# Designs tried in a protein design chat: VH-VL binders against Probable Brix domain-containing ribosomal biogenesis protein. Part 12

Target 1, 157 residues: Probable Brix domain-containing ribosomal biogenesis protein, of Methanosarcina barkeri (q467k0)
Amino acid sequence: MLVTSSRKPSARTRTLCKLLSRFIAGRCMTRGKMGMQELLEFAEGGPLIVIGEYHGNPGELSFYDEAGELLFSLRFTDWYSKELDSYWFSGIEPKLAGQGEIAEAFKVFFHFQRVENDKIDQLPPSSTLIVVGENDIDFMGSGKSLFKLNLRGFKKY
Key: E = the ipSAE of ESMFold2; O = the ipSAE of OpenDDE; V2 = 0.75 times the mean of E and O plus 0.25 times the DockQ between their complexes.

## First folded at step 5 (VH-VL)

Design p31 (from i7 with heavy chain H53Y S56D, light chain Q55E N92Y Y94W; framework fv_iratumumab; at its last look DockQ between E and O 0.68; V2 from the best seeds 0.00; counts 0 for: pae E 7.9 > 2)
Fold by ESMFold2-Fast, scan of step 5:
Structure p31 (fold): chain C 157 residues (1-157), chain A 117 residues (1-117), chain B 107 residues (1-107)
Amino acid sequence: as target 1 above (157 residues)
Amino acid sequence: QVQLQQWGAGLLKPSETLSLTCAVYGGSFSDYYWSWIRQPPGKGLEWIGDIDYSGDTNYNPSLKSRVTISVDTSKNQFSLKLNSVTAADTAVYYCARLDYEGWFDPWGQGSLVTVSS
Amino acid sequence: DIQMTQSPTSLSASVGDRVTITCRASQGIDSYLTWYQQKPEKAPKSLIYAASSLESGVPSRFSGSGSGTDFTLTISSLQPEDFATYYCQQYYSWPLTFGQGTRLEIK
């Protein structure tokens, strides 16, 4: 899965691109001058995620299918845990927890294994987990929050 | 406690531009989005859009082609301009604080705008 | 856009009654819902946020419940000052949308 940004991204947006791609076991790509057609070539038949900006900060995730059609987007502010600084990424695909239409959209888009909320504590210590909550999407590793997207909106196309 | 005061209410003719200003007193101006909401007489509420201290705007798609919200950080004020008004734009217009989560509190006193056709 | 539908559109009640009004979202919105009270010629006042959290200064007779698509505002013992129009609003998806309102009238 390809993760990229809007053109001329800030350092913070580039950091989120690298972090998100590593977390989902995907690939981060510098946007440069590329349009959708060129991005789809590098996605190699897979879907892609584009990180948009608001005044130099990442603020939007847009999710595109293999044909480059926009499926859904979400608006957010980003937060990073100090635990992220020392975290070791194992390259394992995350599991998905949560309910509601964002969780269902993520399930369909990513095809990650879903785990019920009451079984989160039963996951192996090496597991990574995306928890779609009421006010945020929490990206967890080894039982700790690594980074969060605090939700401001969701739009399905 | 934060208070909002608004002005610019009046009678407009079709095709004119509606202009309203809201001033924010007390509290932190830079930590919030500041919003405009309208209510036609006897009807429900419609969110118009919002702006933050840095000028970041969000607009209701139904009004996006006609609406501009701007901010004056030196005065802790923000303003609404709505172009090409019609009788359907007759409403009480409110400014309000939008916190990070997305509900409105506090609200300004409201400004009645009447568009005579 | 997420459509918010309130029922009933109007309701007549007496002081001391238990009043229930409902709000339905066209899509799942988790708990991203606020209830407002609006009196004639006044701006709305927020009563409840996050579906069930009472705003500071709001009387304890007001309560909210629900998640997903179905939400309820309850007034346990109606007081004279509670006759007003009540609105729900979702803040799950943009644009932000309100219900059409429920007008609470004296019986």
Scores: ipSAE 0.000, ipTM 0.464, lowest interface PAE 18.5, mean pLDDT 85
Fold by OpenDDE, look of step 6:
Structure p31 (fold): chain C 157 residues (1-157), chain A 117 residues (1-117), chain B 107 residues (1-107)
Amino acid sequence: as target 1 above (157 residues)
Amino acid sequence: QVQLQQWGAGLLKPSETLSLTCAVYGGSFSDYYWSWIRQPPGKGLEWIGDIDYSGDTNYNPSLKSRVTISVDTSKNQFSLKLNSVTAADTAVYYCARLDYEGWFDPWGQGSLVTVSS
Amino acid sequence: DIQMTQSPTSLSASVGDRVTITCRASQGIDSYLTWYQQKPEKAPKSLIYAASSLESGVPSRFSGSGSGTDFTLTISSLQPEDFATYYCQQYYSWPLTFGQGTRLEIK
């Protein structure tokens, strides 16, 4: 999976790109002048996540399939934990927890192993986990929140 | 605890190339941007550029034409080259880790580079 | 590029004083601002990140406030070890830029 951004991303957008890509065991790249076709080629036919900006800040994730078709998008504000300072990304795919439309969309898109909410506490401490909540998406590592997307909207295409 | 150790030549003639290296110990090399910052004697701080594990670089536009930052992931090191130096490039040069929240921590010990005829 | 302007450039104060340093960004940078303290012949030390978050180990007399374009570093009661040069730095966009610095001297 490839995570990219707008053509002239802010530093925050680039940071989110790095964090998100590493969290999902994917790749991050600065889009520059690349069009969608070039991005898909760069992604080697894999799915694509584009971080859009609002008012110069990351505020939207657009999820594209292998054909470059927009599947769904999320509006959000991001939050980062101090726990990131000492966290090590292992490159292992995260688990997915949660319910609802977004959780289902993530399941289809990422193909991450789903974990029931009552089984989260049984995961190894080194595990990473995406928890889709009603108002936010929590990206967890070592049992702690690393960063969150505070949800502002969801659109399925 | 992450520690940075830097080294390189401290005395240059005009038109020579500045070369510094910074080694990272005790932390995740792949998760951060690694930066070079300089400070002329008695003056403020100037960001030179940064690089991440993948080799993605950002440069200060004022120095871009002369600056090259590279990374050696096998050694957890990153380097700075500044071409065509002049007296204006005399400064203490710091390597530093750029945190997710946009602050530099930790810093290297600094390297004084003096350009003189 | 985003220009960061600090005020004042220099400041004289006494131990126990309340000190305020201002940093203004040429455009909105949200809260992505860091304050540093630098002692002579030492690398800068981060004090405040994300405009108002106190770095671990930093005394509570330091505080940061502001969002958008105007930011403030406050030392509620100046201590002898606080005399130094202070810098603000934005991390909203590349190139990363610093304020010109504020030298805090003993009166």
Scores: ipSAE 0.017, ipTM 0.644, lowest interface PAE 5.4, mean pLDDT 91
Fold by ESMFold2, look of step 6:
Formats: C-alpha cells, sequence, structure tokens
Structure p31 (fold): chain C 157 residues (1-157), chain A 117 residues (1-117), chain B 107 residues (1-107)
C-alpha cells in the first residue's frame, strides 16, 4: 500500500504519512508533481491512501482502489502518544477490531485479520492493532495506544 | 531513550565543504526523519533539512543548492555536507530528531563550525 | 515561509517576577507552536508544545497560551535557573521556522 499527500505537505502531514505507512507495513512517498496516473504506476497495482490537509494540518484520509477509484474518506484530528518515542515497528501487518461502517470499509480495503473485541487481551504482546471505535480510530502496539484519528466525518463514494 | 552524538570538522577556509555526521542510539532509526539545524553565534535557529531511513530528503530552499544530507542505514547515521562555505556559514550545527508532532526532540550536543579567512 | 517575530528581544527581571514573552506568526498557525529554552553552550530544550502543553519535567511556573498568530510564554515566578534565551517555533507548515529569540537576564 502507498501513502502520500497533496502537494507541498506540512511537517505534520509528512510525519503522519511516514507513521501510518510504517504501521500498516506500507510505503510513504512525497507527492511532488505526480498526478494520479503516476501515483498508480508507483503503487504497482496496490491500493492508495492520500492525506489531505485543512489549514495546514492533516485532516482527511482518502482511500483509492487499485484502479484509482475513490472508495471512501475520513475526516479527523490527529493525536500522538509519548509511547511512540520508544516503540519499535515490527513490520507485521496489524489486526483489525471494531464494528460499524468504517470497520467494514477497513476490512475490505486492508484485508487485515479481524479480531473480536473480547479477544484483544489474548493477542501476543508484540501485536499491532487498529481499533475502530465510535469516535476514534486507535492505532495500538504492545497493548498501548500509539496514535489516534479522532473522527469528524466519514463519506463513501 | 534516544540519544544523538555528532562529530565533524570545526575550522574551515572559505570555499571548502562542511561535513558533519550524527549517530543515533537507543531508538528506532527507521521510524523518523532526522534533521540538521544551525545557529549563527548570537543569533536564531535555522532548519537546514531532514532525511529518513529510505533516503527521502527535504531541504530549506535558502540552502538547497549547496546542501546534501545522506544516510548510512548500516550504522544508523546521517550526515550533512554544505558546499562552498563562507563566513556567513559560521554557526553551531545541531542534529535533531523530527518528532511526529513536527518539532525537534532530542538534539545532538552541537558542533561549532568556524569559517575564517 | 511563515515568519516568527518575538518580543522583547531582551529582558531583565528579578527573581520572583512574572515574565511574559510574546511570539507573532506572519499567518495563522492554529496551535502548532513549541517554545524552547536554550542555556549558553547547550542545545535548545523544548518546554511547551501545542502552544500550551507542558513537556514532562518542566516546572509548572511555565505556561503558554495563544492560537492563530499571537502566542505568549509566561514564567509566573522567575527563578535563577530560568536565565536563558527563549525561542518559539512553528510546525504548521514547511519550512519549519523559529523566532529570533528573547534573552532573559536575571538582575
Amino acid sequence: as target 1 above (157 residues)
Amino acid sequence: QVQLQQWGAGLLKPSETLSLTCAVYGGSFSDYYWSWIRQPPGKGLEWIGDIDYSGDTNYNPSLKSRVTISVDTSKNQFSLKLNSVTAADTAVYYCARLDYEGWFDPWGQGSLVTVSS
Amino acid sequence: DIQMTQSPTSLSASVGDRVTITCRASQGIDSYLTWYQQKPEKAPKSLIYAASSLESGVPSRFSGSGSGTDFTLTISSLQPEDFATYYCQQYYSWPLTFGQGTRLEIK
């Protein structure tokens, strides 16, 4: 999977691009002057996530399939834990937990293994997990929140 | 926790190339952008540029024509080269980690680079 | 580029004084501002992030406020160890930029 942004991203947007790509075992790329056709070529048939900005802050994720069709988007505010300072990314794809339209969209888009909420505490200590809640999406490693997207909207196309 | 150690040349003549190296300990080198920042004596701070593990670089436009930042992934090190120095390049140079929130923490100990005639 | 302008450039104060330092951005930066303290011969050290959030281990006499273009750093009761130069830095947009600094001298 390829994560990128609009042109001339802020420092916060570049940081989220790198962090998200590492968490999902994907790649982050500086957009530069690339159009959609060039991005799809670089993605080599994989799906694409584009980070959009609002007032210079990351505030939207747009999810494109392998053909370049926009599937859905999320609006959010970001939050980062100090746990990130010492966290080691394993390179293993995360598991997915939670219910609702966003969780179903993530299942279809990422194909990550789904885990029941009541079985989360049975995961190995090294596990990474995306937990889709009602008001946020929590990106967890080693049983701790690493960063979150506080939800402000969801749109299907 | 994460610690940065830096070294490199201190005294330069005009037109020489400044070269500094920074080593990263106690943290994940692959997960962050790593930055160079300078401070002329008695003056403010200027961001020079950054690099990540894959070699992706961003440079301050004011310095882009003269600056090269490189990474050695086998040693968890990154380096700064600044070409064609003049007295205006005299400064303390710092390496620093670009935090996920967009500011710098931690910083290296600093290296004074003096360009004299 | 976003220009950050601090005032005053220098300030003398006595132990126990309340001190305020201001930082103005040339355009709106929401709350994406960090304050640093730098002592002579040392690297800068972050004090406050997100305009108003204290870093761990920073004394509660330090506080920050503001959003948009106008920001303040306040030391509620100045201590001898607070002699330093203070910088603001915006992280709203590239390139990352710093204020020119405010030197705080203790009488």
Scores: ipSAE 0.029, ipTM 0.642, lowest interface PAE 7.9, mean pLDDT 87
ESMFold2 (binder alone), look of step 6: mean pLDDT 92; pTM 0.932

Design p32 (from i7 with heavy chain G27Y H53Y N58D, light chain N92D L96Y; framework fv_iratumumab)
Fold by ESMFold2-Fast, scan of step 5:
Structure p32 (fold): chain C 157 residues (1-157), chain A 117 residues (1-117), chain B 107 residues (1-107)
Amino acid sequence: as target 1 above (157 residues)
Amino acid sequence: QVQLQQWGAGLLKPSETLSLTCAVYGYSFSDYYWSWIRQPPGKGLEWIGDIDYSGSTDYNPSLKSRVTISVDTSKNQFSLKLNSVTAADTAVYYCARLDYEGWFDPWGQGSLVTVSS
Amino acid sequence: DIQMTQSPTSLSASVGDRVTITCRASQGIDSYLTWYQQKPEKAPKSLIYAASSLQSGVPSRFSGSGSGTDFTLTISSLQPEDFATYYCQQYDSYPYTFGQGTRLEIK
């Protein structure tokens, strides 16, 4: 899985690209002057996530399939926990929890193992988890929120 | 009150590997990029690269084939290795925090590295 | 790479003078520009970020302006401690690049 940004990303957007790619066990690539076709070559037959900006901050995720077709996008504001200060990623794929249209889109896109909300407490303490809620998407590790995307919009294509 | 403290090699011969380490005090590793910048005597500043808390790096293309930046989150340290040095690598090397608005602050005290035969 | 060119490369001035230093980017960088001050044998100190925003603790005689490709740093009334080398830096895209510096000397 390849994660990149729109052209001329701010430092904050680059930080989110690296953080998101590590969390989902994917790769982060500097955008530079690359167009969509070149990005797909670096994705090596995999899907692509592009992080876009609003007001110079990360504000949009766009999800593309292996052919470069836009599947869906979501708009957000980002929030980071102090727990990130000491957290070290192990490169393990996260599990996915939540209900609703965004959760179903994520399930189709990522193919991560699904976990029912009432069974989250039963996961090993070292597990990483994406919880898709009504108002946010929570990226969790070691039982704690590491960062969140506060939802501002969703569009399916 | 020192926020960034650096140490490492001072005098090298051509073809050797330069190694410097920077320790961070009072800042969250996860909120910032951690950078290396150098300044040859009497010349301007050159950004070498940066790293985040997860170990993800970006390097200046002019140095990418010779440079490695690594992080040790258990010690709040990050390090620079530059291999195959030449006299052109003689410079003061600084570690620095890069905040999301694109400014470097604080800076380490600097380490003079001299490469001579 | 984006090339940053400063003008002049050096200038001499007297205490109390208004000093203007310019910085040009080889392509548009919006307002993604930082100005630094460096005194001999010291690390640089950031003065201005986002082209015009004054860093905390920096005297109000310093100001920045510009967007796109042309930027200026102004010192409204030069003080003895302001004699230093000044650098601009773009953070629009990787790699980050600095101007060659402007050395401000006592006349």
Scores: ipSAE 0.007, ipTM 0.491, lowest interface PAE 10.5, mean pLDDT 85

Design p33 (from i7, 36 letters changed; framework fv_tislelizumab)
Fold by ESMFold2-Fast, scan of step 5:
Structure p33 (fold): chain C 157 residues (1-157), chain A 117 residues (1-117), chain B 107 residues (1-107)
Amino acid sequence: as target 1 above (157 residues)
Amino acid sequence: QVQLQESGPGLVKPSETLSLTCTVSGGSFSDYYVHWIRQPPGKGLEWIGDIDHSGSTNYNPSLKSRVTISKDTSKNQVSLKLSSVTAADTAVYYCARLDYEGWFDPWGQGTTVTVSS
Amino acid sequence: DIVMTQSPDSLAVSLGERATINCKSSQGIDSYVAWYQQKPGQPPKLLINAASSLQSGVPDRFSGSGYGTDFTLTISSLQAEDVAVYYCQQYNSYPLTFGQGTKLEIK
């Protein structure tokens, strides 16, 4: 899966692009002047996530299918744990947990292995997990929050 | 330094539409997220809604049927329209910039709106 | 909607004494709360964001703490200029909501 940004991204947006792509076992690509068709060529038949900005910082995720059609978007503020400073990314695809409209959209989009909320404690210590909650999306590794997207809005197209 | 300034008529008749303007200066308007907040006399703060850089809006569910927020990028202005006003809409109206991490800074000075016949 | 409830509604504190204002959310909001000071005839002024991060230019006597549902604003040594109404605000989810306000007065 390809992750990129809006044009002329800030340093914080570039940081989120790299973190998100490593977390989901995808690729981060510099946007430059590329339009949607050029982005789809680099996605090599896969879907695309575009990180948009709010006041020059990451604030929006837009999810596109293999044909370049916008499926849904979410607005957020980002939070980072000190645990990130020492975390090792192994290229393992995360598991996905959660309930609600955003969780269902993620389950259709990502095709990651799914986990029921009451089974989270039973995951191996080495697992990575995306927990889609009511107020945030929590990106977890080794049982700890690594970073979160605090939800401000959701739109399905 | 970003500055916000509200303007509009101080008196509106019941059942009419309240129209206010927020003028943004001191920065790139296309990168701003602008919110409207109001405060009735002697009461607390109530969030009305917001508009982002793309023109997408969010409204307080309690006001959604009556409120419209729009922007004119060429004038660096954000407008608030509130229809079918009553005495309960009497308040000081503020526009404010939401910082990317979620707090309001800066605020405009506020404009007083009185709804009376 | 997340409901923010402040306590007390009003507080009278002697000059130089500690003032404490509480804010409770109806749902968990991590540390996503801001505190504002409002003096008569003025717009609110941001004091603290992310529950505990003091804004530039705000005196060190102000501090914030809390996580989840319970948050506190503290003024360690009250000064005359601190007479105001104080509001907490959550920015964890839409719609954005404020507490009802706490009026701080000199004893």
Scores: ipSAE 0.005, ipTM 0.474, lowest interface PAE 13.9, mean pLDDT 84

Design p34 (from p33 with light chain A50Y S53T L54R Q55E Y94W; framework fv_tislelizumab)
Fold by ESMFold2-Fast, scan of step 5:
Order: sequence, then structure tokens, then C-alpha cells
Structure p34 (fold): chain C 157 residues (1-157), chain A 117 residues (1-117), chain B 107 residues (1-107)
Amino acid sequence: as target 1 above (157 residues)
Amino acid sequence: QVQLQESGPGLVKPSETLSLTCTVSGGSFSDYYVHWIRQPPGKGLEWIGDIDHSGSTNYNPSLKSRVTISKDTSKNQVSLKLSSVTAADTAVYYCARLDYEGWFDPWGQGTTVTVSS
Amino acid sequence: DIVMTQSPDSLAVSLGERATINCKSSQGIDSYVAWYQQKPGQPPKLLINYASTRESGVPDRFSGSGYGTDFTLTISSLQAEDVAVYYCQQYNSWPLTFGQGTKLEIK
């Protein structure tokens, strides 16, 4: 799975691209001058996530299928834990928890293993987990929040 | 103890739709992820897909265009439908419960499906 | 997808001797490996979970070890009833994947 940004991204947008790609066991590539066809070549038959900006900061995720069709997008503000600097990513795909439209869209897009909310405590300690809540999406590792996307909007196409 | 039992036709013609059922007995059905796994003669295990308590499904990408998994809570059954079958779909089909941590236990006994004219 | 590769594809061991089956993952999976035994005409049976934890009722001669990318199933003293195909499975990430299997036979 490929993660890229809008053209001429800010430092914060580049940071989120690298972080998100490492978290989901995918690849990050800055947009440069590439169009959709070039991006799909680098995705090698996989889906694509594009990080857009709002007022110079990362503020939008757009989710494209393997054919380059836009499936859904979400608007957010980002938050990062200081523990992130010392966190070790091992290329493990995360598990997915939560309910609602965004959780269902993520399940269809990512194919990550679903975990029921009441079973979260039974996960291995080394698990990474995406928890889709009502107000945010929490990206967790080793039982701690590593970063969050505070939800501002969701649109399904 | 929870038990799983597969059932369905043993013979399916090429291009038709294969339909199998898994009946769950004992224990709480709502607490389980039920998975379908198949094994062609003399070959290894291939994961097909799963269904959770809410009816949400996951499918193997190689089979996603042909496979549908659903559940009927009133009958305590999970069904598998695989369309446009070919000889490559000849296999023993298992349903299995995914334990909380991610291993399969228990498994059904399996049902043999042969695709031939 | 995480690819699980077993070695050897087949193994012949004399009764009473040690059998060793290896399983390698394409990326780090901590201890999130299960081992299954499958006899002809039967479904797979869980032997070991979390790389080294024996399932209740599994004989002491079966043991698992390993961490990260390299895992081993050992049968310390082969018995006739141990003839089967053995599979490893990772449960670290989706989709859940199995090794191709190792056929264990008596020499």
C-alpha cells in the first residue's frame, strides 16, 4: 500500500506520510510532479492514500482503490505523542477496532484484522491497533497512543 | 464446547455457484469470528474469508470477486457462496473458529467439494 | 501479506529420534505463530500457540521455539502416531497466512 502527499508538502505533512506508511506497513513517496498514472505504477497494483493540506498543515486523507478511483475522504487535525520518537516499528500490520461508517470504510479498504472493542484487552502486548472512535482515530502501539487524527469530516463517494 | 459442522453438495458443475453452510452448536455464537479455509487434494491450506458478530466480512483478495460469506443468526449458520467455479476450486472446505489471539480452534470436520461435469 | 516458508517440504525420521521442522516468516512477527498437525482425512489440530505454548493434551515431546522470523517445531522422540503434515501459521497481521506444510514420515 502506497501513501503520498499533495505537491510541495510542508514538513508536518511529510512527517505524517512517513509515519502513517510505517504504521500500516506500507510505503511513503512524496508527490513531486507525479500524476495519478505515475503514482499507480509505484503502488504496483495496490491502493493509494493521498494526504492533503489545509492551511499549510496535513488536514485530509483521500483513499483510492487499485484503479485510482476515489472511495472516501476524511478531514482532520493531527496530534503526536512524544513517545513516538523512541517507538520501534517492525513492519507489523495493525489491527482495526471501532464502529460506524469510517470503521466500515477502513475495514473494506485495508483488510486489516478486525477486533471487537471488548476483545482489545486480549491482544498481544506488541500489537499495533487503529481505534476508530466518534471524535478521533487513535493509532496505538504497545498499549499507548502514538498519534491521533481528530475528526473534522467524512465523505463517501 | 463449541462445535462446527459443514454441509453442502459434494459435486458442483463448472461455471455454477458453490453453496456451503457451517452450523455452529454449543457456546455463544455472537462471540465468534467464523472463518472458511479450503484445502485442495494433496495441497496446503488457503484462507477464504471470515465473518464477525455484526455480519462484517473479510475476503481473500484472490477470491474476493467470487466469494460471499453471510450469516443467519436465527439458524446459527454461516454460509459460503463461491461463484463461477472451476476444477481449481475442488477442495475440502473447512469452517473454523478464530480464537481471540488468532489461532484456529475448533475446526469443522470438513466437506469435500468436487467440481466436474 | 506475510509469507510463511517451511523447511524441509518432507522429512523422514526413525522412531525414537528427534524431528525438527522449521518455519520462516518474511517479516518480524514476534511470537505470534501457531503450529498444527494434520493426519489424513482429518482437520488440522492445534498443537502449539504463541510459538512455544503447548495446547492442553499435547504430549511433552512436542515443543516450539523461536522469535521474530525463525521458528522451530521439535519432536524429541518420534512415535508412530506423529506421522502427519505439520503447518505453521502467523497471527501477527491480516491476512492470516499458513506455511506450505512439512510432511513427516518414518524412515
Scores: ipSAE 0.000, ipTM 0.437, lowest interface PAE 18.0, mean pLDDT 83

Design p35 (framework fv_iratumumab)
Fold by ESMFold2-Fast, scan of step 5:
Structure p35 (fold): chain C 157 residues (1-157), chain A 118 residues (1-118), chain B 107 residues (1-107)
Amino acid sequence: as target 1 above (157 residues)
Amino acid sequence: QVQLQQWGAGLLKPSETLSLTCAVYGGSFSDYYWSWIRQPPGKGLEWIGDIDHSGSTNYNPSLKSRVTISVDTSKNQFSLKLNSVTAADTAVYYCARLDYFEGWFDPWGQGSLVTVSS
Amino acid sequence: DIQMTQSPTSLSASVGDRVTITCRASQGIDSYLTWYQQKPEKAPKSLIYAASSLQSGVPSRFSGSGSGTDFTLTISSLQPEDFATYYCQQYNSYPLTFGQGTRLEIK
């Protein structure tokens, strides 16, 4: 799975692109001047995530299928934990937890293994988790929040 | 109660693809990871990878470039393919069920000896 | 990767003896450790999970202890059927890793 940004991304947007791709065991691509057709070539038959900006900060995730069709988008603000600075990613795919429309959309898009919310604390500490909540999406490793996307909106196409 | 039965190729030449299949009987296929583990003669155990019912996989980084694990939920089966084998891939290969929360493997398949020789 | 080191590599003991096998992790794994018994030409059998929890059907003479980096498997009174190789395995981090094994030979 490919993760890229809008054209001429800010440093903060580039940071989220690299972080998100590492977290989901995907690949980060510098956007440059590429259009959708060029991006699909680099995705090699996989889906795409594009990080858009709002007032110079990362503010939107757009999820595209293998054909380049927009499936859904999220509006957010980003937050980073100090634990992230020393965290070592293993390259293993995360598990997915949560309920609701966004959780179902993520389940269909990512195909990650699901974990029931009441079993989150039973996972090994080195496991990574995406927890889709009502107000945020929490990207967890070693039992700690590494970064969060605070939800501002969701649109399904 | 739940049992695993495995089958596949035993004798291979260098550069060939190793292919093994494991069938699950008497239990739920969902809610578990389905794993492959190998053991070279006279040596210890090495985890290869796992897959869940949705097809989500985890692979040992040392093998990731050569390994593919797949699942067929309609048959309650999962399979291992290991490309470009060498003599170092000679081992007994086991399929096993992994309880992710408990972190242990049970049950195990009977094991398949795969020998790679010219 | 987390490296698991077992000690001793081999051990010979008499029926009725108390036997202790140790396992050391290269970094902290809390209690995320499983012990297995493997008899010749058979698949391993789980004995202890979560460092100290006894598997159903496993004799009470087997016990596990430890947390963090240092772990032990104890057999309080060796029986002839306990001849086997014993392995520890961590499930704190992928890839899952095993110790090199301890071969127990009963006199």
Scores: ipSAE 0.000, ipTM 0.477, lowest interface PAE 17.7, mean pLDDT 86

Design p4 (from i7 with heavy chain S56D, light chain A50Y Q55E; framework fv_iratumumab)
Fold by ESMFold2-Fast, scan of step 5:
Formats: structure tokens, sequence, C-alpha cells
Structure p4 (fold): chain C 157 residues (1-157), chain A 117 residues (1-117), chain B 107 residues (1-107)
């Protein structure tokens, strides 16, 4: 899976691109002047996530299928834990937990293994997990939150 | 070693506009949000808002109708304007860096703003 | 908005005492909480981030614990320089909010 940004991304947006791509076992690519057709060539038949900006900060994730069709988007603010600095990314795909429309959209888009909320504490400490909540999306590793996207909006196309 | 220096304001009358500026020395300006926080005499801390180098702002909803934060990236400075002041706006105002992880460090020296008739 | 409530509002203690200050969030904030120390006429200084991680240069007698909604700052053996006001702050969501403060006074 390919993760990129809007054109002329800020340092914060570039950092989120790198972090998100490592977390989901995907690739991050600098946008430059590329349009959708060029991005799809780099995605090599896979889907695409574009990190959009609001006045120069990361604030939007847009999810595109293999044909470049926009499936859904979400608006957010981003927060990072100091635990992230000591975390080792293994390149293993995360598991997905949560309920609701956003969780279902993520399940279809990512095809990650689903975990019931009441079984989260049974996962190995080394596992990575995306927990889709009512107000945030929590990206967890080794039993701790590494970063969160606090939800400000969701739109399905 | 990042240092913040602030200036402006002082004595204001009700209905006037408060104006403060903060300059950032050393370290990266473009990688952080830059914040304003206030503290009325003898009371606690209230976050006002923050801004990054591109001009993206976040404001406390309690102050949003009266507050504007702006940035001058050529000077590594950011500024606070608070309109229609009242006695309730009397406070020490601090500028501060919002660390990537979400807390404030370092802080400016503070500026006492007194609103009285 | 997430409301942060500290207890007690003020506390009197003697040098050498173990002191505990608590902070409660009105909703879950995981570990996204910082503790600050503020001395009179000075800007606050961060002591602890991510609920339990000690800032560089802060003495080891300071420790933080808790997660979710209930948090504690502990000073294991109070020193004269520790008399100050302490604030908790959540950074789980905007707007960023502080507790009302706990004033630590000499007995």
Amino acid sequence: as target 1 above (157 residues)
Amino acid sequence: QVQLQQWGAGLLKPSETLSLTCAVYGGSFSDYYWSWIRQPPGKGLEWIGDIDHSGDTNYNPSLKSRVTISVDTSKNQFSLKLNSVTAADTAVYYCARLDYEGWFDPWGQGSLVTVSS
Amino acid sequence: DIQMTQSPTSLSASVGDRVTITCRASQGIDSYLTWYQQKPEKAPKSLIYYASSLESGVPSRFSGSGSGTDFTLTISSLQPEDFATYYCQQYNSYPLTFGQGTRLEIK
C-alpha cells in the first residue's frame, strides 16, 4: 500500500506519511507534482492513501482504490506519544479493532485481521493494533498508544 | 537550545485590543506549533491557541470569537491579538513551544497585561 | 472539552515527607498527560510527560503514574525547592486543558 501527501507537504505531514506507512507495512512516497495516474503507477496495482493538509498541517486522510476512485476520507488532528521514539517497527501488518462505520471501512480497505474489543488484552505484547473508536483512531504497539488521529469528520463516497 | 522572548501590551482599557509578539531563537521554527497560554493573577493556566509556520491555527473555543494568532516566518515570530478586552482578560500571557508530543517547553518569560478603566 | 480536576487544591507538608497529588480527567486520555511545576513569578516547567516519563534533568524523587482517567504525581522525599504549585495537562485532544493546580506549602 502506498501512502503519499498533498503537494508541497510540511515537515509534520512528511513525518506522518513516514510513520503511517511504517505502521501499516506500506510505502511512503514524496508527492512532488504527480497527478493520480502517476501515483497509481507507483502504487503498483495497490490502493492509495493521501494525507491532505489544512493550511500546511496534516488534517485529512483520503482513501483511494486501485483505480484511483475516492472511497472515503476523514478529518483529524494528530498526536504522538514519546513511547514512539523507542518503538521498533517489525514490518508486520497490524490487527484492526473497533466498531462502527469507520472501522468497517478500514476493514474493507486494509484487509487486516479483525480482533474483537474484548480480546485486545489477549494479544502478544509485540503485536500492533489499530483501534477505531468513537472519537479517535489509536495506533498501538507493545500494549501502548504510539500515536492517535483525533476524529473531526468522516465522509463516505 | 531554544529560547523564546516576548514583548508588547501592558496597560489596556476595556474594549481595546491586546497585542503581544514572541520571537523564537535557535532550533527549528517550522517543525512545531507555537502557543499562547495565559494565567490570571493567583489562578490557573488557560491555553489560548497555537499556530505553525504555515499559518494553521487552533483556538480555544472559549476565546475563538476574539482571538487571532499570526506568524511571520521570515523573522521566526508569532503574535497574539485579543479583541474587545475586559477586566477578565487581566493575566500573565506566555508564549510557548508545543512539543510534538503535546506539552509546552520551552516557555517565554511572560507578559503581564492589566485591563482597567 | 476534557475537564481536569486536581486534588487537593492545597497541601501542607514538611521536608522529607512523601507527597501525592492526584489529577482526574472527565474522559479517558490514555497516558497523554504532563505534570508541570510552577514557582512564584516564573513560567511553568515540565516535570513528567506521557503520565510516567521523567523529563531530562528532573530529580528521580519525582514520579508519575496512572492511565485513562486517574493520575498521580508523587514526590518521594520532599525537598525545600519542591514547594511550588503543580499542574496536570491533557494532550489527548483539543482544546488543551489544565487542572486547576495544587499548591504545595511548607507546614
Scores: ipSAE 0.000, ipTM 0.485, lowest interface PAE 14.7, mean pLDDT 85

Design p7 (from i7 with heavy chain H53Y N58E Y100W; framework fv_iratumumab)
Fold by ESMFold2-Fast, scan of step 5:
Structure p7 (fold): chain C 157 residues (1-157), chain A 117 residues (1-117), chain B 107 residues (1-107)
Amino acid sequence: as target 1 above (157 residues)
Amino acid sequence: QVQLQQWGAGLLKPSETLSLTCAVYGGSFSDYYWSWIRQPPGKGLEWIGDIDYSGSTEYNPSLKSRVTISVDTSKNQFSLKLNSVTAADTAVYYCARLDWEGWFDPWGQGSLVTVSS
Amino acid sequence: DIQMTQSPTSLSASVGDRVTITCRASQGIDSYLTWYQQKPEKAPKSLIYAASSLQSGVPSRFSGSGSGTDFTLTISSLQPEDFATYYCQQYNSYPLTFGQGTRLEIK
């Protein structure tokens, strides 16, 4: 899985690209002047996530399939926990929890292992987890929120 | 583990073009931004610019009219050209990788460029 | 451009001392700040990123704090190898800018 940005990303957007790619056990790549065809060559048959900006801040995630077709997008604002500063990423794919249209879109896109909300407390301490909620998407490790995307919109194509 | 090695001219006359090259060994060249930073003798650090794998650049506005950074992806190298040098351009020039979290590491060994008549 | 101002410009201390260096940004930069150590005739070494995150291999006596415009680097118990010049750098916006440096000298 390849994560990149829109062209000429701010430092904040670059930081989110690396963090997100590390969390999902994917690869982070600079966008530069590359179009969709060039990005797909680096994705090596995998899908793409593109992080876009609003007013110089990361504000949109766009999810593309292996053919470069836009599947869905999310509008958000980002938040980071102090727990993130000392967190060690193991390179293991996260699990997915949550219900609703966004959760189902994530399940189809990522194919990560699903976890019921009432079983989150039963996960091993080393587990990473994406919790798709009503107002945010919470990226968790070792039972703590590491970072969140506060939801502002969702569009399915 | 990634290492940067740099080379280029050390002594220039005013009005000449400064040219330095940095080679990247180990690690992924396409996944990062590659930067030039300078430091006049006894003074602080000044960011010159950065470039990515595709050739997309950002330049310090103070130098933008005189600076060009380019990449050679076949050799995992990037280069700095600074036109119309003056004595104020005398500095140690470093190449460095810009991490996605905004810090520079690793750094090249540095190249002293002296501009004098 | 975002101006980065360090205080003090120089500081004299003894081994075992607690040392504090400050950095002020002319505009809010959230936590997008890195601290570097530079020894004579060597390239800088990153110590702390994201204002408070310790780089791998850096001793735990180094710590960073702050957000917005005011930032602090602390060395809890100064060691002989810590005498160097320290720089802050913002990465909130282009152009990337550094503070003028703080020279840490033997008392």
Scores: ipSAE 0.028, ipTM 0.648, lowest interface PAE 5.9, mean pLDDT 88

